# VH-VL binders against Probable Brix domain-containing ribosomal biogenesis protein: the designs that were tried, part 37

Target 1, 155 residues: Probable Brix domain-containing ribosomal biogenesis protein, of Methanococcoides burtonii (q12zb3)
Amino acid sequence: MLITSSRKPSANTRTMCKYLASFFNCKYMTRGKMGLIDIVSLCENGLLMVVGDYHGSPGSIMFYDSHGVELLSIHLSVFYPDGYKYTPLKALEPSINGDGELFNLLSYYLDIPEGECYYDSKCLIASDDHLEFVYLDNMLFRLNIKNYRKMVMSE
Short names: E, the ipSAE of ESMFold2; O, the ipSAE of OpenDDE; V2, 0.75 times the mean of E and O plus 0.25 times the DockQ between their complexes.

## First folded at step 21 (VH-VL; framework fv_daclizumab)

Design x0 (from w3 with heavy chain W101S D102S F104S; at its last look DockQ between E and O 0.50; V2 from the best seeds 0.00; counts 0 for: pae E 6.8 > 2)
Fold by OpenDDE, look of step 21:
Structure x0 (fold): chain C 155 residues (1-155), chain A 122 residues (1-122), chain B 106 residues (1-106)
Amino acid sequence: as target 1 above (155 residues)
Amino acid sequence: QVQLVQSGAEVKKPGSSVKVSCKASGYTFIDYYMHWVRQAPGQGLEWIGYINPAYGNTYYNQKFQDKATITADESTNTAYMELSSLRSEDTAVYYCARSESSLSPGYYFDYWGQGTLVTVSS
Amino acid sequence: DIQMTQSPSTLSASVGDRVTITCSASSEIDYMHWYQQKPGKAPKLLIYDASHLESGVPARFSGSGSGTEFTLTISSLQPDDFATYYCQQYDSYPWTFGQGTKVEVK
């Protein structure tokens, strides 16, 4: 997976991208002036995550396939327990747990195993109304889900 | 300047279909979502759905999932909405309206077409 | 669905008056947009994200509010302001509008 942002992202959005990249052991690529198709062409693993900036904060997460087709759209707000200070995470393999449709979608697209949150793990707790990112038994941040939409593939 | 120009008024029989067009100019067509909103006579506004012209993906209000089909042609900067199985209740002015995309989630309608009246009567 | 309820439905006022329209959401939302519509015309964006004035809109228009209660204010009503006003939310699908507030001449 490749992670990038919308054009001209705020410091908060860039920080979120770094967190997500560190969490999922993925590469964060600065968007610059590149178009979406240009970014998609750089995605080697078939999945592109785009964090959209909204008034100086992360406001959305979009998933695209290697062809630039939209797979999943999430409208969100961010909650930080201890502020916006970025700290690099250890290269642990993340796991996901939770329930609901969004959990199933993220489990599938992110291709991370289901598992419990342990004191020495990266853990994504997913539900239809929030995503909690836990690192070493501490919540890094929570994404409050306003709404989401999955792509319905035509038969 | 940004402009959305819609096709002309339509008069249709019940059970028929109608396709309304919305031609966009003055901006990069694929960088914004195109929405459709209806307004029955003397009534308020109802959101029908939108399309991402860049890739053709759509999302509908459940109320209109079996009623409306939204498409777009990038080569002509035109969005379309087809209404099927028309009933008298479908009589309304239909608007196309532009919004930001998911990459900039400020989802308000900053530009509107002039509207297209669709009248359904026997 | 999130229901948007405007108050009042109709408002009679005179030029120069201070006018306030309220919009109540059935659930807590982050942002509210306001539109102006005149007869036979498409809606026009006035305020976005509760309090941001759209480019080209007169400064006499302002918006405020949070949670479930939002307001649109016209500090000094002008002849050009007699119209119907709508609030709109996008926090959840489907996007919904208020029923409208008609501002008419007293």
Scores: ipSAE 0.017, ipTM 0.678, lowest interface PAE 5.5, mean pLDDT 90
Fold by ESMFold2, look of step 21:
Structure x0 (fold): chain C 155 residues (1-155), chain A 122 residues (1-122), chain B 106 residues (1-106)
Amino acid sequence: as target 1 above (155 residues)
Amino acid sequence: QVQLVQSGAEVKKPGSSVKVSCKASGYTFIDYYMHWVRQAPGQGLEWIGYINPAYGNTYYNQKFQDKATITADESTNTAYMELSSLRSEDTAVYYCARSESSLSPGYYFDYWGQGTLVTVSS
Amino acid sequence: DIQMTQSPSTLSASVGDRVTITCSASSEIDYMHWYQQKPGKAPKLLIYDASHLESGVPARFSGSGSGTEFTLTISSLQPDDFATYYCQQYDSYPWTFGQGTKVEVK
């Protein structure tokens, strides 16, 4: 998976990209002046995640396949727990847990193991209302879901 | 300078089809989504759908899913919208409009074509 | 679909007036824009993300609001401002516009 931002991201959006990349053990590439074609060419055969900026904060995520096809659109806001420092994490393999339609879509596209969340793990807890990023039994941050949509119509 | 130049006005009979063109210049055509928006006489604006010209994928407003077909030709930097099975209520001005992506900051249409009037009457 | 309802539909005003146009959404949204359209012309973007002026838009235009209620204000109406104004939400598909507010000379 390759993670980047929309053009002209805020510092907060760049930081979110870095922590998502650390959580998923994948590359973050700064967007710069690259168009979508250029970015897709860099993700080789993997998934592309683009984090969009809204009012100086992360506000959206769009997933693309390796051919530039839009897969899943999510509009969101971010909650940060008091006092946590979002620095590079141990390279533990993440898992996904939860319920609902968004959980099913993310489980499918991210292709990471479904399973229980343990005290000593990386775990994405997904529902239609929240995406919680948990590391060593502590929530790093939460994405509050405003809406989402599967973009591919002919699956 | 970014320009979107649309084809001329059309007068059509009910049941026929029409294909409206939108020729882009002044930017890299495949880096931006092209949208279509309509405006019926004396009325407001309705979003029809978009195409990503780089890959040809489209996404439509459900209301227009069986009415409109959006395509693009990179070799001529031109987007097209074909309207099928025309009815009198399809009479409107049809605009093309550019955006960076459906999720870019602002989701706004920064450049618009001049509009193409399609009149459907018997 | 999210309905966007503008008020008033038509507004008669004089040069120098303070003009206020309201846009109400049928459900809570965060993502919306304002466009200006003059007769025979395509719309042009005035304000994006509710409150941010597009480059080249005069400072007399401002936008505010959140949730379901949004406002476009022209602090001192100028002759160039007689036009129709549209709000547009992009919070969920399909993107929808308000029905428009025509600002006419009194």
Scores: ipSAE 0.078, ipTM 0.686, lowest interface PAE 6.8, mean pLDDT 86
ESMFold2 (binder alone), look of step 21: mean pLDDT 91; pTM 0.931

Design x1 (from w3 with light chain E28S H52E; at its last fold request DockQ between E and O 0.68; V2 from the best seeds 0.00; counts 0 for: pae E 2.5 > 2)
Fold by ESMFold2, fold request of step 22:
Structure x1 (fold): chain C 155 residues (1-155), chain A 122 residues (1-122), chain B 106 residues (1-106)
Amino acid sequence: as target 1 above (155 residues)
Amino acid sequence: QVQLVQSGAEVKKPGSSVKVSCKASGYTFIDYYMHWVRQAPGQGLEWIGYINPAYGNTYYNQKFQDKATITADESTNTAYMELSSLRSEDTAVYYCARSEWDLFPGYYFDYWGQGTLVTVSS
Amino acid sequence: DIQMTQSPSTLSASVGDRVTITCSASSSIDYMHWYQQKPGKAPKLLIYDASELESGVPARFSGSGSGTEFTLTISSLQPDDFATYYCQQYDSYPWTFGQGTKVEVK
């Protein structure tokens, strides 16, 4: 998976990209002036995640396949626990748990094993309302889901 | 210099179809989404749908899902919208409009075509 | 779907006036945009994301608001500003426009 941002990201959006890259053990690339075709050429047949900016904060997360076809797009806001600051995470294998349609979509596209959250893990707890990123039994941040859209090819 | 040039006005009979074209220039066609928006005489704007020209995937306003078909031809940098089973209420100016691909949910249209008047006359 | 209601529908003003146009959403939204349209022409983007001025748009235009209430302001109306103005939400499906506000010569 490759993580990047929309054009001209805020510092907060860049930080979210770093959190996500550290959580999923994947690469974050600075967007720069690259367009869709340039960025997908760098995905090496993996998933592309784009973090969108809204007034200086992360406002969306969009998923594309390695050919640039839109798969899933999430409209969101971010909650950070009081006093939490970015810290590089150990390269633990993440798991996902939860319920609902968004959980099923993320489980499928991220291709990570379903598993419980416990003391020594990285865990994504997903529902249609929240995505909670948990590391070593502490919440790193929560994404509050406003809406999401999956794409279906039409004729 | 980004430019969207649409095909000319059409007069059609009820029950027929029409295909409006939108030729893009001045940018990399497959790096941007193309939207279609209509404006009935003396009325406001309605969003119809968009296409990602790179891969042909589309997304429609449900109101138009059985009325409009959006396509694109990468080789000619041209987007198309076909309206089927035309009725008098389909009389409107139809615009193509460009957006960035990574703006979900807040797509906005930075460049517009000049509009194509489709008149459905009984 | 989210209904966008503009007020007023028509506004008579003179050059130099401060003009304020309101757009109300039926549900809270983050992403809304303002377009200007002159007769016989395509709409033109003025403001995106409620308050961000598009390149080449004069500084007398400004946007504000959040949630359900948004405002477009022209600080000193110029002759080129007589037009119809539309708000648009692209926050929730289906994406909708307001009905328009026509700014006319008083």
Scores: ipSAE 0.434, ipTM 0.773, lowest interface PAE 2.5, mean pLDDT 88
Fold by OpenDDE, look of step 21:
Structure x1 (fold): chain C 155 residues (1-155), chain A 122 residues (1-122), chain B 106 residues (1-106)
Amino acid sequence: as target 1 above (155 residues)
Amino acid sequence: QVQLVQSGAEVKKPGSSVKVSCKASGYTFIDYYMHWVRQAPGQGLEWIGYINPAYGNTYYNQKFQDKATITADESTNTAYMELSSLRSEDTAVYYCARSEWDLFPGYYFDYWGQGTLVTVSS
Amino acid sequence: DIQMTQSPSTLSASVGDRVTITCSASSSIDYMHWYQQKPGKAPKLLIYDASELESGVPARFSGSGSGTEFTLTISSLQPDDFATYYCQQYDSYPWTFGQGTKVEVK
C-alpha cells in the first residue's frame, strides 16, 4: 500500500500520513502536484490510501485500486488521547479485529490478518463508528467515522 | 485558462436519446473528475454523476442511474452524457463541472460548462 | 436525504448593503459550498468548505457556519452581486443543493 494526502496538506494531515505509514509498514509519498495516474503508478501492491485534509486536520481516507478506481472512502475526524506522543513503531505486521461492514471492507482491502490485540502488536480495531489504532496496549489514535462510501463489495 | 465548452441546445422527442458533450481545455483532463448537473427551468440544481476520465470509472446519483450514461474520451479531452428514454421532465439545462478527484466528502465544482439546454417536447 | 433550506428565498438590497444568506441542513454536515448564478449562466463557485474563499472571488464574500447552520455574507453588496446564490453539500449522499436565494435590487 502507498499512502499520500490531498493537495496542500496541513501539518496534521502529513503527520497522520506518517503515523499510518508506520502502522501499516508502507511508504508515505508526498503528494505535490501529482495526479491520480502518477500516484497510482507508484503503488506496488495496487492499493492507494489518500488522506484528505479538512480545515487543517485529517478529514477523510480514500482507497483506490491499481486501476485508479475508488474502492472505499471514509469521512472521519481524529481523536488523540491526552498526552499522546508519537513513538516509532516496530516493523511488525499489523492485525485487524472488530465487527461491522467497515471492518470487513478494511480487512479485505488492507489484506491484513484478523487477530487479537496483544501487547507487542500493531492492532487495528475496526467498527462502523471508529477505527482504533493500538500498540503496546495503548491507543495511539482513533478515527471517528462520520460516514463512509463503498464502491465495491468485498469478496 | 480552464474552460469547459459544451455542445449546443437540443430539441428531442419523447422516447428518444440525446448525447451532450463537454470539451475541456486549459488543464490536465485526466487529473480531475467531470460531473454532470442539471437544472430544470426555474428549479434548483441536481447532481447526476461523475466520471474519472483517467480510468473511466463512474458514479451516479441513484435517481439518474437508468437515465444518464457518462463517458469520456481522453484523446479529445471530452466528457459525454447520454440521456435515454427522454421525457418532458428531462427538459433542463445540463452542466458539466470539474472537481478534484480526492475531495471526499466535500466535493465542489470549481469550473462549469456554459450549459446545454435539452428540450423534450412532442 | 439531507435537505438544504436557504433563507430567504428572495432578498432585496441596495448597493453597499451587508447581505447575509443562511443555509440550514436537515442534519449535521461538515462541508458546505456556495455558488453564484446569474441568469443564463452557469453557477460560479464562491466559497468551499464553509469558509474557504475561491481564488479570484472578491474578499467581500465570506462563509461561516457549522453543523446545520451556514451563512454566506456579502460585506458590501456591489452591482455585480445581484444574482441567485446556492448552497451545496456533498457531505452525505445524495448530494443536494439549496433551493437558491435571489438577491435583487431594492
Scores: ipSAE 0.636, ipTM 0.887, lowest interface PAE 0.8, mean pLDDT 93
ESMFold2, look of step 21: ipSAE 0.346; ipTM 0.727
ESMFold2 (binder alone), look of step 21: mean pLDDT 91; pTM 0.921
ESMFold2, fold request of step 22: ipSAE 0.294, 0.116; ipTM 0.667, 0.670
ESMFold2 (binder alone), fold request of step 22: mean pLDDT 90, 90, 90; pTM 0.913, 0.915, 0.918
OpenDDE, fold request of step 22: ipSAE 0.373, 0.621, 0.586; ipTM 0.775, 0.883, 0.875

Design x2 (from w3 with heavy chain Y107F; at its last look DockQ between E and O 0.38; V2 from the best seeds 0.00; counts 0 for: pae E 3.3 > 2, grease 19 > 18.9)
Fold by ESMFold2, look of step 21:
Structure x2 (fold): chain C 155 residues (1-155), chain A 122 residues (1-122), chain B 106 residues (1-106)
Amino acid sequence: as target 1 above (155 residues)
Amino acid sequence: QVQLVQSGAEVKKPGSSVKVSCKASGYTFIDYYMHWVRQAPGQGLEWIGYINPAYGNTYYNQKFQDKATITADESTNTAYMELSSLRSEDTAVYYCARSEWDLFPGFYFDYWGQGTLVTVSS
Amino acid sequence: DIQMTQSPSTLSASVGDRVTITCSASSEIDYMHWYQQKPGKAPKLLIYDASHLESGVPARFSGSGSGTEFTLTISSLQPDDFATYYCQQYDSYPWTFGQGTKVEVK
């Protein structure tokens, strides 16, 4: 999976991209002046995740396949815990836990194992209302889901 | 300088069709979604749908699915909307507007075309 | 479709007035915006997500509300503020707009 942002990301958006990349053990590539075709060409059969910066904060997460086909679009806001600052995470294998349609979509597209959250793990807790990113029993941040759009037709 | 320039006003008879164009300049055309929105005289706005010019995929407001067809031509940096089976109720100003491909579709329309008046009479 | 109903349809006001425009949704929504449209121009985003002021918009504009009831307030009306204002829900497709509130000189 490759993670990038919209152009001119805020500090909060850059921090989230770094956390997501560290959480999923994948690459965060700064957007710079690259367009859609440039970024997609770098995905190498992997998923593309784009964190959209809207007015100084992350406002969306978009998923594309390695051919640039839109898979899932999420409109969101972020809850930041006190002391929100990027700290590199151990390269533990993440798991996903939760229920609902968004949980099922993310479980499928992220291709990470479903599993319980342990005190010594990385765990994404997903529902149609929230995405919580938990590391060593501490919440890194929570995404509050405002809306989402899934691809209508089969892949 | 980003600019969206739409084709000129059209006067059409009921039952005919019209194709409105929106020529983009000043940016990389395939890096943005193109939306269409209409406004009947003295009325509010109605969102019609959008196209991703890079891959040609579209998404429509159900109300317009049998009325509008949105296309794009990468070689000319132009988006099109064709309206079929025109009726007097289709008289409106039609706008194109772009949104970032890397944001939720239509989350922010940063540039709009000047609008194209389509009049359907008699 | 979610219906957005604005009140009033037309508002006559003088420079310096505090004006309030309301928007009611037919069902509970979490996401809505306010737009300003001047004659012969395309709409312009004023307030996103009910209460957040778009960059470059004067501080006299504010928004509030949640659920089904939302309010746009202009604290002291200026000559540049005579326009039509639209609310728009961004909760589910299709995106729907209110019918507009025209703010005109008294």
Scores: ipSAE 0.310, ipTM 0.671, lowest interface PAE 3.3, mean pLDDT 87
Fold by OpenDDE, look of step 21:
Structure x2 (fold): chain C 155 residues (1-155), chain A 122 residues (1-122), chain B 106 residues (1-106)
Amino acid sequence: as target 1 above (155 residues)
Amino acid sequence: QVQLVQSGAEVKKPGSSVKVSCKASGYTFIDYYMHWVRQAPGQGLEWIGYINPAYGNTYYNQKFQDKATITADESTNTAYMELSSLRSEDTAVYYCARSEWDLFPGFYFDYWGQGTLVTVSS
Amino acid sequence: DIQMTQSPSTLSASVGDRVTITCSASSEIDYMHWYQQKPGKAPKLLIYDASHLESGVPARFSGSGSGTEFTLTISSLQPDDFATYYCQQYDSYPWTFGQGTKVEVK
C-alpha cells in the first residue's frame, strides 16, 4: 500500500499520513503537484490510500486500486488522546478486528489478518462508526466515521 | 485558461436518445473528474454523475442511473453524456463541470461548461 | 436526503448594500459551497468549504457557518453581483443544491 494526501496538506494531515504509514508498514509519499495517474504509477501493486485535508485536519480517507479506480471513501474526523505525541511504531504486522460492513471492506482491501488486540501488537478496531488504531495496548488515535461511500463490493 | 465547451442545443422526440459532448482545454484532462449537472427550466441544479477520465470509472446519482451514461475520450479531451429514453421531464440545460479528484466528500465545481439545452417534445 | 433551504428566495438590494444569504441544511454537514449564476450562464464557484474564497472572486464575497447553518455575505453589493446564488452540499449522498436566492435591483 502507498499512502499520500490531498494537495497542500496541513501539518495535521501530514502527521496522520505518517501515523498510518508507520502503522501499516508502508510508504508515505508527499503529494506535491502529482495527479492521480502519477501517484497510481508509483503504486504498482496493492492500494493507494489518500488522506484528505479538511480545514487543517484529516477529513477523509480514500482508497484506490492500482488501476486508479476508487474503491472506498470515508468521511471522518480525528480524535487524539490527551498528551499523545507521534512516535514511530515498531515494524509489527498489524491485525484488524471489529464488525460491520466497513470492517469487512477494510479487512479485504487492507489484506491484514483478523485478530485480537494484544499488548505487543498493532491493532485496528473497525466498526461502521469508528476506526481505532491501537499500538502496544494504547490507542494512538480514533477516526470517527461520519459516512462512507462504497464503490465496489468485497468478495 | 481552463475551458469547457459543450455541444449545441438539441431537440429530441420522446423515446429517443441524445449525446452531449464537453471538450476540455487549458488543463490536464485526465487529472480532474468531469461531472454532469442538469437544470430544468426555472428550477435548481441536480448532480447527475461523474467520470474519472484517466481510467473511465464512473459514479452516478441513483436518480439518473438508468437515464445517463457518461464516457470520456482522452485522445480528444472530451467527456460525453448520453441520455436515453427521453421524456419531457428530461428537458433541461445540462452542464459539464470539473472538480478535483480528491475532494471527497466535499466536491465542488470550479469550472463549468456553457451548458447544453436539451428539449424533449412530441 | 439532505434538503438545502436558502433564505430569502428573492432579495431586493441596492448597490453598496450589505447582502446576506442563508442556507440551512436539514442535517449537519461539513462541506458547503456557493455559486453565482446569471441568466443564460453556467454557475460560477464563489466559495468552497464554507469560507474559502475561490481564486479570482472579489474579496467582498465571504462565507461562514457550520453544522446546519451557512451564510454567504456580500459586503458591498456591486452592479455585477445581481444574480442568483446557490448553496451546495456534497457531504452526503444524494448531493443537493439549494433552491437559489435571486438578488435583484431594488
Scores: ipSAE 0.467, ipTM 0.850, lowest interface PAE 1.1, mean pLDDT 93
ESMFold2 (binder alone), look of step 21: mean pLDDT 91; pTM 0.923

Design x3 (from w3 with light chain E28D; at its last fold request DockQ between E and O 0.57; V2 from the best seeds 0.00; counts 0 for: pae E 2.7 > 2)
Fold by OpenDDE, look of step 21:
Structure x3 (fold): chain C 155 residues (1-155), chain A 122 residues (1-122), chain B 106 residues (1-106)
Amino acid sequence: as target 1 above (155 residues)
Amino acid sequence: QVQLVQSGAEVKKPGSSVKVSCKASGYTFIDYYMHWVRQAPGQGLEWIGYINPAYGNTYYNQKFQDKATITADESTNTAYMELSSLRSEDTAVYYCARSEWDLFPGYYFDYWGQGTLVTVSS
Amino acid sequence: DIQMTQSPSTLSASVGDRVTITCSASSDIDYMHWYQQKPGKAPKLLIYDASHLESGVPARFSGSGSGTEFTLTISSLQPDDFATYYCQQYDSYPWTFGQGTKVEVK
């Protein structure tokens, strides 16, 4: 997976991109002036995540396939726990758990195995209402989901 | 400057089809979504759907899924909307409008075509 | 579908007047846009994301609001401002417009 942002992203949005890149062990590409075709061409495994900026904060996550087709878009807000400071995560394979349609979609598109959250694991807890990113028994951040648009059905 | 120039007015019989064009200039055509919006006489605005000209994928208002087909030709920087099985209720001015592709969910239309009147009458 | 209701439907005003148009959404939304349309012309973007002035739009136009209540304000109405104004939401599909507010000469 390749992660990028909307054009002219805020510092907060860029930070989120870095967090997500660290979590998913993928590359964050600075968007610059690149268009969709340019960005998609840089994707090696056929999945592009675009973090959209909204008034200086991450406001959305959009997924595109290798053909530039939108797969899933999520309208969200970000919550950071008090006192949390980002630390680069170990290169562990993340797991996902949870329930709901969004869980199924993310599990499928992200190709992340379902599993329990262990102390030393990267764990994405997914529901239709929120995505929680957990590591070392600490919630790194939570994405509160306002709504999402599903463009295709998961297998 | 950005311009969207649409094809001329159309008069059609019920049951027929019409294809409206929207030629874009002044920007990179494939870097923006092209939307279509209609406005019946004296009425408000209705969003029909959009196309990503870069790859040709589309998304429609469910109300228009069986009515409108949106396409694009990158070689001519032109977007198209075909309306099928025309009825009198389809009489409206149809607009093409541009938006950024990665502004979900807050898309907005920064440039519009001049509109194309489609009149359906027996 | 999210219903957008504008108030008033028609507004009579004079040049120099402060004009306020409201748009109420049937549910909470974050993305509200305002357009101006003159007879026989396409809509023109005025305000995006509730309060952001589109490039080239006079500073006398402003937008505010959140949740279900949004407002478009013209601080001092000019002759060029007599038109119909529409609000639009993009939070949920299908994207919907208000019914419009016609600003006419008193």
Scores: ipSAE 0.546, ipTM 0.868, lowest interface PAE 0.8, mean pLDDT 93
Fold by ESMFold2, fold request of step 22:
Structure x3 (fold): chain C 155 residues (1-155), chain A 122 residues (1-122), chain B 106 residues (1-106)
Amino acid sequence: as target 1 above (155 residues)
Amino acid sequence: QVQLVQSGAEVKKPGSSVKVSCKASGYTFIDYYMHWVRQAPGQGLEWIGYINPAYGNTYYNQKFQDKATITADESTNTAYMELSSLRSEDTAVYYCARSEWDLFPGYYFDYWGQGTLVTVSS
Amino acid sequence: DIQMTQSPSTLSASVGDRVTITCSASSDIDYMHWYQQKPGKAPKLLIYDASHLESGVPARFSGSGSGTEFTLTISSLQPDDFATYYCQQYDSYPWTFGQGTKVEVK
């Protein structure tokens, strides 16, 4: 998986990208002047995650496959815990837990095992209302889901 | 300088089809989504759908999924919208509008074409 | 679909007046925009995310509101401000617009 941002990301958006990259043990690539085709060419047959910056804050997460096909778009706001700043995470393998359609979509696209949230783990708790990123029993941040759109795949 | 230049006004009979063009210049065409929005006389705006010109995938407002077909030609930097089975209620000004690919589609439209009036009458 | 309802439909005002336009959403939304449209022209983005002015927009324009109720205010109307104003939601597809508010010279 490759993580990048919209153009001219704020510090908050860059911090979110770093946390996501550390959480999923994948690469965050700075956007620079690259367009869609340039970024997709660097995905190496993996998932592309794009964190959208909305006037200083993350406001969306977009998923593309390595061929640029839109898979899932999430419109959101962020809850930041006190003292929010990037801190590197141990390279633990994350699990996903939760319920609902968004949980099923993320479980499928992220291809991470479904599992309980343990005190010594990385855990994504997903529902149609929230995405909570939990590390060693502490919430790193929570995404409040406003809406999401899955691509209707033609047969 | 970013410009979106649309084809000229059309007068059509009910039951016919029309194809409106939107030629883009001043930016990398395949790095932005192209949307279509219509405005009936004296009415508000309706979003029709968009295309990702890089890969040709489209998404439509379900109201228009059997009415409109959106395409793009990267070689000419031109997006198209074809309206089929025209009826009098399809009389409107049709706009093309650009949005970023890396934000939620249609978050805002930073550049608009000048509009194309399509009139459907006997 | 989320319905956006504007009030008033038409407003007569003089230069210097304070003008307030209201937009009501059929369900809670976080994100909406205000557009300005002059006759024969395409709409222009005026205010994004309810309260943030697009670059180059005069400071006399402001937006506020949350949930289902939003307002656009022009603190001192100028000759260039006679136009039709639209709100637009972008929380859920399809993106929908209000029916418009025409601000015309009294």
Scores: ipSAE 0.394, ipTM 0.744, lowest interface PAE 2.7, mean pLDDT 88
ESMFold2, look of step 21: ipSAE 0.390; ipTM 0.731
ESMFold2 (binder alone), look of step 21: mean pLDDT 90; pTM 0.915
ESMFold2, fold request of step 22: ipSAE 0.296, 0.269; ipTM 0.709, 0.688
ESMFold2 (binder alone), fold request of step 22: mean pLDDT 90, 90, 90; pTM 0.918, 0.918, 0.918
OpenDDE, fold request of step 22: ipSAE 0.386, 0.515, 0.544; ipTM 0.821, 0.858, 0.866

